# VH-VL binders against Pre-rRNA-processing protein TSR1 homolog (Tsr1), part 24

Target 1, 166 residues: Pre-rRNA-processing protein TSR1 homolog (Tsr1), of Drosophila melanogaster (Fruit fly) (q9vp47r84to249)
Amino acid sequence: APFLVCLLPMHEQIDPMSALEILKSCDSELVVENSPSGIVYINLPRFKQRFAFVTPPVGRGNELIALDYLKVCDTTLLLTTAAFGDDEIFDRWGQRIFNMMSAQGIPTPVVALMDLESINPKRRPAAKQAAQKVISKLLPEEKIMQLDTASEALNVMRRIGGQKKR
Key: E = the ipSAE of ESMFold2; O = the ipSAE of OpenDDE; V2 = 0.75 times the mean of E and O plus 0.25 times the DockQ between their complexes.

## First folded at step 10 (VH-VL; framework fv_nisevokitug)

Design a71 (from a69 with heavy chain G27Y; at its last look DockQ between E and O 0.06; V2 from the best seeds 0.00; counts 0 for: pae O 11.2 > 2, placed apart)
Fold by ESMFold2, look of step 10:
Structure a71 (fold): chain C 166 residues (1-166), chain A 122 residues (1-122), chain B 108 residues (1-108)
Amino acid sequence: as target 1 above (166 residues)
Amino acid sequence: QVQLVQSGAEVKKPGSSVKVSCKASGYTFRSYAISWVRQAPGQGLEWMGGIIPIFGTAYYAQKFQGRVTITADESTSTAYMELSSLRSEDTAVYYCARSGELTDTSFAFDIWGQGTLVTVSS
Amino acid sequence: SYELTQPPSVSVAPGQTARITCGANNIGSKRVHWYQQKAGQAPVLVVSDDSDRPSGIPERISGSNSGNTATLTISRVEAGDEADYYCQVWDQSSWHYVFGTGTKVTVL
């Protein structure tokens, strides 16, 4: 069975398909297959692991549907962005869904930070540290993982594949 | 015992709608896809669309987009297919079938309902 | 528009071997499933993922898939094997489950 992963945007400006394309770039030998329902299967031979990615509908009114996706998945990749400042790591909807998933006992997610490379290079370390500070208050044991490049995507895939399967 | 049991045969007039039910038993209904496949007399099998009940959102073959509605009710473990604006060429046996989209990439239909004959005639 | 082409019929004597082909460009890169449909009945999955046999399917029914052809093989054919047989894939380019054109197996 594949390792089932929910791609959950924590900010309305994040396109989860952009994250998925970066993840698909992580290895030249990976194989991608799309299911009828839109599940994206990635076979990553170097890990001897098959991943299945689902992307729930998000935004206001989709909280219950998104929770159903989270409950069926083995783990969740929370997608955050550095592009809009440290008070926008989760937007309002992202904070609501996070509070709901925490209350429901859903497994600890992996956290990705996108768009750090769109920031002035001199400010990137501070921006990453600020994002980590926000995440540490909510998920004290989780280190954010940058997701802008193929090599960073490989690290994210390794972290996801190391999670406990449900 | 894993089973899909469908509603009985129907005779319909052109322009009307039909809603076929598919009741599942013996497995975790919410976690498996249910597809609808039809077979006109003397013809092959034609996929119409499907749903994974836990996701609540159906997906459709392009040919049927706009005419078919697929739903699932977890409380009764029942999937439904409604086909509107019926024509004579919609006369067929309609099957529901299960696949394990969440569990693998095989997408094989491992369990089929008994079929529901829908006859469209004036 | 991905079409799976099967011969319309295959006739075989009891005890012999029936081979049913399913042809399409590069079908060997896809996972092929096979269904048996007896008259008046629903289809039954007999082979999944090219060559895997579901529980209850006799070992004399087998499948293979390479290049442009997938093949269902029925060894030691019995009268009870008389049925229509369909191959099937999921084709993401057209976003459809595609069934083969069907093969009627007649046991002489």
Scores: ipSAE 0.480, ipTM 0.801, lowest interface PAE 2.3, mean pLDDT 90
Fold by OpenDDE, look of step 10:
Structure a71 (fold): chain C 166 residues (1-166), chain A 122 residues (1-122), chain B 108 residues (1-108)
Amino acid sequence: as target 1 above (166 residues)
Amino acid sequence: QVQLVQSGAEVKKPGSSVKVSCKASGYTFRSYAISWVRQAPGQGLEWMGGIIPIFGTAYYAQKFQGRVTITADESTSTAYMELSSLRSEDTAVYYCARSGELTDTSFAFDIWGQGTLVTVSS
Amino acid sequence: SYELTQPPSVSVAPGQTARITCGANNIGSKRVHWYQQKAGQAPVLVVSDDSDRPSGIPERISGSNSGNTATLTISRVEAGDEADYYCQVWDQSSWHYVFGTGTKVTVL
């Protein structure tokens, strides 16, 4: 069975498909299968693993269904962005859903930081640190993973693939 | 052709339970939510609850919470609605309806079953 | 609870335009769907705010939504348009699908 991964944007302006495109670029030998269901399957021969990516509805009113997605997935990849400033790592909905995740005992997610390459190079270290600071407050033992390049995507896939399935 | 086919009419006594089936065909069953909507004679439509088969967790209207159980069997592409502690007021036509893919937030019911009449009488 | 209010009945002569309203607080911010139900049949989706016109639904049937009122418009009404019509929304607050009270359209 494939590793079922929930892509969860923590900001309403984050397009999870952008993250998926980056993930799809992690290896030239990977095979992508698009389902009419919206599930994207990635076969990664390098790891001898298959992944299935789903994206729950997000935003106000979709909290319960989103949590349902999280409950059935093997892991959750929280998507954050550096594009909106240090104070916009999580929007209101992101914060809310995170709190709900915690309350529901959802397993610790993997956290990705996108769009770091889109900001001024001089600000990138500080931006990354700011994002890490936010995440560390919420998940003290978690290190945020960059997700801008193919190499970084491979690392994310490696981490996910190395997790124990639920 | 996309369609939902429901089980036949039921006659039940008060206090008993009824289980209605809804068999789906023509589409990826696990990827679409199935809802149950009932309609009492001469009355309007009332949503009871729904399920997304791939997840297996059902959602219920508060009115029916604890009395209705919605399930889905992916192997047979069939959804079920079980209503317990039946009352005369539960006499209605019960419909299953498809709403939305996994990523669809429209929540429109685009495909309906033919309906199942459940009559509750002593 | 969130409630959608429709007029119980609308009468219209053939060739005229029928308008069915669906009222609720701030319904204009919601996606409103409309269903047609003919006697003895299951409901049929006739208008959806989210997608193209449902297959088989004539252009004579359209929907609009603004403020506190959604409206289903049936132009050039035919005898075959006689049916019950229901509006429907998803209510985030209560986490319910909510149907309107229904409107019986009679073609005179």
Scores: ipSAE 0.000, ipTM 0.565, lowest interface PAE 11.2, mean pLDDT 91
ESMFold2 (binder alone), look of step 10: mean pLDDT 93; pTM 0.953

Design a72 (from a69 with heavy chain T103Y D104E; at its last look DockQ between E and O 0.74; V2 from the best seeds 0.00; counts 0 for: pae E 2.2 > 2)
Fold by ESMFold2, look of step 10:
Structure a72 (fold): chain C 166 residues (1-166), chain A 122 residues (1-122), chain B 108 residues (1-108)
Amino acid sequence: as target 1 above (166 residues)
Amino acid sequence: QVQLVQSGAEVKKPGSSVKVSCKASGGTFRSYAISWVRQAPGQGLEWMGGIIPIFGTAYYAQKFQGRVTITADESTSTAYMELSSLRSEDTAVYYCARSGELYETSFAFDIWGQGTLVTVSS
Amino acid sequence: SYELTQPPSVSVAPGQTARITCGANNIGSKRVHWYQQKAGQAPVLVVSDDSDRPSGIPERISGSNSGNTATLTISRVEAGDEADYYCQVWDQSSWHYVFGTGTKVTVL
């Protein structure tokens, strides 16, 4: 059976497909298959693991549907971005879905920060620190993981694959 | 053992619609994909679309987009397929079938309903 | 469109071996499933993932898949094997479940 992962944007402007493309780049030997329902299967031979990624609809009106995705998955990868400034790590949607996720008792997720490489190199440490500060307030035990490169994607895949399977 | 039981045969006029039900029993419903496959008299099998009930959003074969609506009701463990703007060419046996997309990647249909004959005639 | 071509019919004497082919470009890279459909009945899965046999399917029914051909083999054919047989794949390039054209197996 595949390890089932929910890709959840914490900002409506995040395209989860761009995160998937980065994750697909983590190993040149991986094999990708799409299911009829749009699940993306990734067979990663070096882990001897199969991953299945689902992407819920986001934005106003999709909260209950998104929660259903979260409930069926083994874990969740929260997607955040540095592209819109320190005040936009979670937007209004992200804050709302996070509050609902917490109220439902869904296990703690893995948190990714994208687009840090699109920022002035001198500002990147401060931007990452600001993002971590936001996450630490909501998820004290979670270290934000950068997701911009193939090497970083492999680290995220290792973290995901180490989560408890439901 | 999981069973899929479909609604009974129907006779319909051209231009109308039909809604076929598929009730699951003896196993998990909400996280298995339910697909609809039809078979015209004397002909082969044709996939129409499917749904994973917990996700609530159906997906369709291109040929049927716009004419078919697939839904699921978790409270009754029942999937539905509605085909609109019926034509004589839609006369067929309609099957529901299960696959385990969330549990495996094979996409085989391991359990089939008994089939529902829909006849479209004036 | 990805199409799975099967011979329309295969005739076989009892006790002999029937081989049903399913042809398509590079089908060996796909997972092929096989269904048996007796007259007036729903299809029954007899082979999944090229060669896996569901519970209750006799060992004499087997499958293989390489290159451009998948094959369902029915050894020691019995009268009860008379049916239509369909191969099937999921084809993500067309976003379609594709069934083969079907093969009627007649036991002489």
Scores: ipSAE 0.509, ipTM 0.814, lowest interface PAE 2.2, mean pLDDT 90
Fold by OpenDDE, look of step 10:
Structure a72 (fold): chain C 166 residues (1-166), chain A 122 residues (1-122), chain B 108 residues (1-108)
Amino acid sequence: as target 1 above (166 residues)
Amino acid sequence: QVQLVQSGAEVKKPGSSVKVSCKASGGTFRSYAISWVRQAPGQGLEWMGGIIPIFGTAYYAQKFQGRVTITADESTSTAYMELSSLRSEDTAVYYCARSGELYETSFAFDIWGQGTLVTVSS
Amino acid sequence: SYELTQPPSVSVAPGQTARITCGANNIGSKRVHWYQQKAGQAPVLVVSDDSDRPSGIPERISGSNSGNTATLTISRVEAGDEADYYCQVWDQSSWHYVFGTGTKVTVL
């Protein structure tokens, strides 16, 4: 069975498909297949693993649905962005859904930071640190992973693939 | 042995709605996709849409968008297809069919219900 | 729209081989499945583009796929093989499960 991964935007303006495109670029030998339901399957021969990526509906009113997705998935990849400033790592939706995750005992997620390359290079270190500070307050032992390049995508896939399945 | 058992035949007037049920037994319901496929008399098979019960989100063929609603009840292992604004052209046998979408990428329908005849006539 | 074209009918004598074609652009790159539908019954999966043969399906029924044509082959045809046969694919471009037009196989 594939590793079922929930892509969860922590900001409503984050397009999870953007993250998926980056992930698809991690290896030239990967095979992608789209299912009718919208699940995206990635076979990564390099790791001898298969992944299935799902994206729950987001936004107000979809919290319970999203939680159902999270409960089914083997792991959750939280998607954050540096594009909206240091104070917008999580929006109201992100904060709410995270609190709900915690309350429901959802396993510790992998956290990705996107769009770091879109900001001024001089601000990138500070932006990354700011994001990490936010995450560290919520998940003290977790390190945020960048997700802008193919190489970074491979690292994210490696980390996900190394996790224990539910 | 996994089986899909559908509700009985329906006779409907134009403009009305019909809801057909498909109950799964003998296996796991949650992790499989249930699709609905119809067949007009003497015609071929036409896919309408599907649902993965565990997620609860349905997906539809473009032709039926806005007119068909597919739902699932995990507690009863039952999927439903509701078709509204019925027309004479909707007269067909409606099948539910299972695919292993969540675990497999073949996207074949390996188990079928027995079919439900829906007749739309004035 | 992506369409799968099948001959409307195929006639075959008992013991002979029936071949049913399913044509579409670049169908060879797709997973093609085949269904048998006997009169008054639901379709039955007879060929899956998977390594495993569906349960209860005889070895004399097989599928091949290349270029623009998928083919269902029924060797040593029996009276019980008389049915409608449908090819099927998942088409990502149109986001649609697509069935062939169907072929009536008559055993003479």
Scores: ipSAE 0.798, ipTM 0.915, lowest interface PAE 0.7, mean pLDDT 94
ESMFold2 (binder alone), look of step 10: mean pLDDT 91; pTM 0.945

Design a73 (from a69 with heavy chain T57K; at its last look DockQ between E and O 0.72; V2 from the best seeds 0.56)
Fold by OpenDDE, look of step 10:
Structure a73 (fold): chain C 166 residues (1-166), chain A 122 residues (1-122), chain B 108 residues (1-108)
Amino acid sequence: as target 1 above (166 residues)
Amino acid sequence: QVQLVQSGAEVKKPGSSVKVSCKASGGTFRSYAISWVRQAPGQGLEWMGGIIPIFGKAYYAQKFQGRVTITADESTSTAYMELSSLRSEDTAVYYCARSGELTDTSFAFDIWGQGTLVTVSS
Amino acid sequence: SYELTQPPSVSVAPGQTARITCGANNIGSKRVHWYQQKAGQAPVLVVSDDSDRPSGIPERISGSNSGNTATLTISRVEAGDEADYYCQVWDQSSWHYVFGTGTKVTVL
């Protein structure tokens, strides 16, 4: 069975499909299959693993639905971005859903930082550090993973694939 | 032994709506997709749409977009298909069918309901 | 739209082999499934591409897929094999489950 992964944007302006496109670029030998339900399947021969990606609806009113997605998935990939500044790693909904995740005992997620390459190179280290600081307050043992390049995507896939299935 | 049991035959007037039910028993409901497929008399099979109960997300064939509504009740393991603005051409046997989409990537319909005849006549 | 074309009918004598084709562009790259539908009954999955044989389906029923043609093969045909048969795929281009036109198999 494939690893069922929930892509969860932590900011309303994040497009999870952008993250998925980056993930799809991680290896030239991977095979992508799109289902009618919107689930995206990725076979990664390099790891001898299969993945299934789902994206719940986000925003006010979709909290319970999103939690259902998280509960059925083997892992959750939280999507964050460096594009909106250090103070907007999570928006209000992102913070709410995170709190709900914690309350429901959802396993520790993998956290990805996108769009770091879109900001001034001189500010990138500080931006990454700022994002890490925010995440560390919420997830003390979690290291944020950059998700801008194919190589970084491969690392994210490797980490997800290395997790225990629920 | 997983089974899908559908509601009984319907006779409807043009312009009205029909709602057919499909109850799953003997197995998992939430993690599978339930699709609806119809067959007009003497014709082939036509996919209408489907739903993944655990996600509450429905998806539809373009032909029926805006006229069909597919829902699911997890508490009763029942899926529903409502078709509005009925026409004589909608006269058909309507089937619900199960496919595994979360952990099974076959995209095949391995379990079918017994079918529900819907007759649309003036 | 993506369409699957089947012959309208196939006639076969008992004990012989029936072959039902399903044609479409590059169907060999798709997962093709086959369904049997007897008169007055719901369809039954008889072949699932790249999957285990469905429960209760005899080994004399098999499927193959290559190029632009998928084929359902029924060996040692019996009277009970008389039915309509449909091929089916998921087509991501049109975003539809697509069924073949159907083939009536008559056992002589």
Scores: ipSAE 0.505, ipTM 0.843, lowest interface PAE 1.2, mean pLDDT 93
Fold by ESMFold2, look of step 10:
Structure a73 (fold): chain C 166 residues (1-166), chain A 122 residues (1-122), chain B 108 residues (1-108)
Amino acid sequence: as target 1 above (166 residues)
Amino acid sequence: QVQLVQSGAEVKKPGSSVKVSCKASGGTFRSYAISWVRQAPGQGLEWMGGIIPIFGKAYYAQKFQGRVTITADESTSTAYMELSSLRSEDTAVYYCARSGELTDTSFAFDIWGQGTLVTVSS
Amino acid sequence: SYELTQPPSVSVAPGQTARITCGANNIGSKRVHWYQQKAGQAPVLVVSDDSDRPSGIPERISGSNSGNTATLTISRVEAGDEADYYCQVWDQSSWHYVFGTGTKVTVL
């Protein structure tokens, strides 16, 4: 069976397909297959691991549906972005769904930070540190993982594949 | 183990619609894909579409887009297929069948309902 | 569109071997599944993923898949093997589950 991963945007303007394209770039020999329902399977031979990625609907009215996705997945990759400033790591949707996820006892997720490469290079270290501080308040043991490059994508895939399978 | 039990045979007039039910028992319903496959008399198998109940959105074969509606009710563990604007060529046995899209990539139909004969005649 | 072609019928004497082919361009790159359908009954999955046998399916039913041909093999054929047999794949290029044209196995 594949390792089932939920790609959960913590900001409504994050397109989870952007994250998925970066993850697909992590290895030239990976194989992608789409299911009839639109699940994206990635076979990554170097880890001898098969992943299945699902993307819930986000925004007002989708909270219960998104929680159902979270409950069936082996793990969740929380998607955050540096593009909208330090106070927009989670938007209002992200804060709501995170609070509900925590109340349901869903296992600690992996956290990705995207779009750091789109920021003025001189400001990137400070922006990364600020994002980490926001995440540390909510998930004190979680280190954010940058997700902009193929090398970073490989690290994220390794972290995801190391999570406990349900 | 999961079993799929379908509603009984129906006789319909051209231009009407039919709704066939498929009740799952003996396992988890909401996270499996339920597909609908039909078979006209003396003919082969034809996939119509499916749904994963937890995702809530159905997907359809192009031939049936606009004529078929597939839904699921998690509280009763029942999937439904409704085919509209019936014509005589829709006379067939309609099957529901399960696959494990969340659990594998084979996409085989490992469990089938008993079938529902729908006859369209005036 | 992607089509799976099977011979319309195969006749076999009891105790002999029936071979049912499923032909398509590069079918060897796909996962092929096989179903047995007896008269008046629903299909039953007899082989998945080219060669895997579900629980309860006798060892004498087997499958293979390479090149442009997948094959279902029924050894030591019995009267109870008389049925229609269908191959099937998922084809993401057409976004369609594709069933083969079907093969009627007759036991002489």
Scores: ipSAE 0.524, ipTM 0.809, lowest interface PAE 2.0, mean pLDDT 90
ESMFold2 (binder alone), look of step 10: mean pLDDT 91; pTM 0.942

Design a74 (from a69 with heavy chain R30K T57R; at its last look DockQ between E and O 0.79; V2 from the best seeds 0.00; counts 0 for: pae E 2.3 > 2)
Fold by ESMFold2, look of step 10:
Structure a74 (fold): chain C 166 residues (1-166), chain A 122 residues (1-122), chain B 108 residues (1-108)
Amino acid sequence: as target 1 above (166 residues)
Amino acid sequence: QVQLVQSGAEVKKPGSSVKVSCKASGGTFKSYAISWVRQAPGQGLEWMGGIIPIFGRAYYAQKFQGRVTITADESTSTAYMELSSLRSEDTAVYYCARSGELTDTSFAFDIWGQGTLVTVSS
Amino acid sequence: SYELTQPPSVSVAPGQTARITCGANNIGSKRVHWYQQKAGQAPVLVVSDDSDRPSGIPERISGSNSGNTATLTISRVEAGDEADYYCQVWDQSSWHYVFGTGTKVTVL
């Protein structure tokens, strides 16, 4: 069976397909397949591992559906963005779904921060630090992982693939 | 052992709708894909669309877009296919079939329902 | 759209080998599945992923896939192998499950 990963935007304006494209860039030998239902399968021979990425609908009204995705998946990659400032790491949707997933006892997710490359280079360390502070209050043991480049994508894939299945 | 059990045969008039059910017995299919495939008399197999019940999102073959609605009820392990604006050309046996999109990458249909004959006659 | 072409029929004597082809452009890059359908019955998966045999399918039924042709091979054909056979792929370029045109296998 593939390692099933939920790509969960913590901000409604995050496009999870953008994260997928970055993840697909992590290795030139990976094989990608799209399923009829829109699941993205990535076979990564380097890790001897198959991944299946699913993307739930987001926004008001989708909370129960998104929770069903989270319960089925082996792990979750929380997608955050630096593009909208420190107070928009989680938007209203992100806060709501996080509160609900916390109540369900879902295993600790991996947290990605995207779009640091889109801001002024001199401000990037402070922006990353601010995002980490937000995440540390909610997930004290999780270090955010930058997800803008192929090298960073490889690190994220290694982290995801090293987690416990189930 | 998991089986897909479909609703009984139906006779319909042109212009009406039909709704066929597909229930998983001996298990659940909420995390599997359920597809609908039809076969007109003396003809081959034609895929119509499918759904993964836990995701609640149906997908359709282009030919049937706008005329077919596929839904699922997770609590009863039942998928439904509704075909509207029936024509005589829609006379066929309608099958549901399961694939394991969440469990493997083959997308083969490993379990089929017994089929439901829908006859559209004037 | 992507089409899978099969011969309409294949006749074979008992004990001989039936070969059923499924032709399409670059089908060798796809995973091909095969179904057996006996008269009045639902299809049954007999080969998945080009050459994998589901549990309960006899070893004399096998598959291969290369270039523009996938082939289902039935060795030591029995009367009970008389059926319609369909190949099938998932084609992501058209976002469509595609079934072959079907082959009627007649024994004797």
Scores: ipSAE 0.503, ipTM 0.815, lowest interface PAE 2.3, mean pLDDT 90
Fold by OpenDDE, look of step 10:
Structure a74 (fold): chain C 166 residues (1-166), chain A 122 residues (1-122), chain B 108 residues (1-108)
Amino acid sequence: as target 1 above (166 residues)
Amino acid sequence: QVQLVQSGAEVKKPGSSVKVSCKASGGTFKSYAISWVRQAPGQGLEWMGGIIPIFGRAYYAQKFQGRVTITADESTSTAYMELSSLRSEDTAVYYCARSGELTDTSFAFDIWGQGTLVTVSS
Amino acid sequence: SYELTQPPSVSVAPGQTARITCGANNIGSKRVHWYQQKAGQAPVLVVSDDSDRPSGIPERISGSNSGNTATLTISRVEAGDEADYYCQVWDQSSWHYVFGTGTKVTVL
């Protein structure tokens, strides 16, 4: 069975499909298949692993539905962005869903930081550090993973693939 | 021995709605998708749409978009298909069928209900 | 729209081999499944491209897929094999499950 991965935007303006496109670029030998339900399957021969990506509905009123997605998935990839500033790593939705995750005992997620390359190069280190600081407060042992390039995507896939299935 | 059992035959007037049920028994319900496929008399099979019960997420064939509603009740392992604004052309046997989604086994329909005849006549 | 074309009918004598074709552009790159439907009954999956043989399906029924043609082969045909047969694919372009036009197999 594939690794079932939930792509969870922690800000309402994040498009999870953008993250998926970056992940799809991680290796030239990967095979992508789209299911009728919208689930995206990725076969990564390099790792001898298969992945299935799902995206729950987000925003006010969709919290319980999103939690149902998280409960059935093997892992959750939290999507954050550097594009909205240091103060908006999580929006209100992101904060709420995170709190609910914690309350429900959802396993520790992988955290990705997107759009770092879109900001001024001089600010990138500080931005990344700021994001890490926010994440460290919520997930003390978690290191944020950048997700802008194919190489970074491969690292994210590697980490996900290295996790234990539930 | 997983089975899908559908509700009984329906006779409807044009313009009305019909709701057909499909109950799963003998196996898992949540990790699979339930699709609806109809067959008009003497015609072939036509996919209408489906749902993944565990997500409550339905998807539809373009032809039926806006006129069909597919739902599922996890507690009873039952899927439903409601078709509105019925026409004589909607006269058909309607099947529910199971397909693997989350397990990435196949995009085939490995289990079928017995079918429900819906007759639309004035 | 993506369409799967099958011959309307195939006649075969008992003990012989029936071959049912399913044609479409580049169907060889798709997962093709086959269903048997006897009169008055629901379809039954008889061939799945990416899975083990369905339970209860004899080895004399098999599928192949290459180029623009998928083929269902029924060897040593029996009277009980008389049925309608449908090929099926998932088409990502149109976002539809697509069934073939169906083939009536008659055992002479």
Scores: ipSAE 0.624, ipTM 0.873, lowest interface PAE 1.0, mean pLDDT 93
ESMFold2 (binder alone), look of step 10: mean pLDDT 91; pTM 0.942

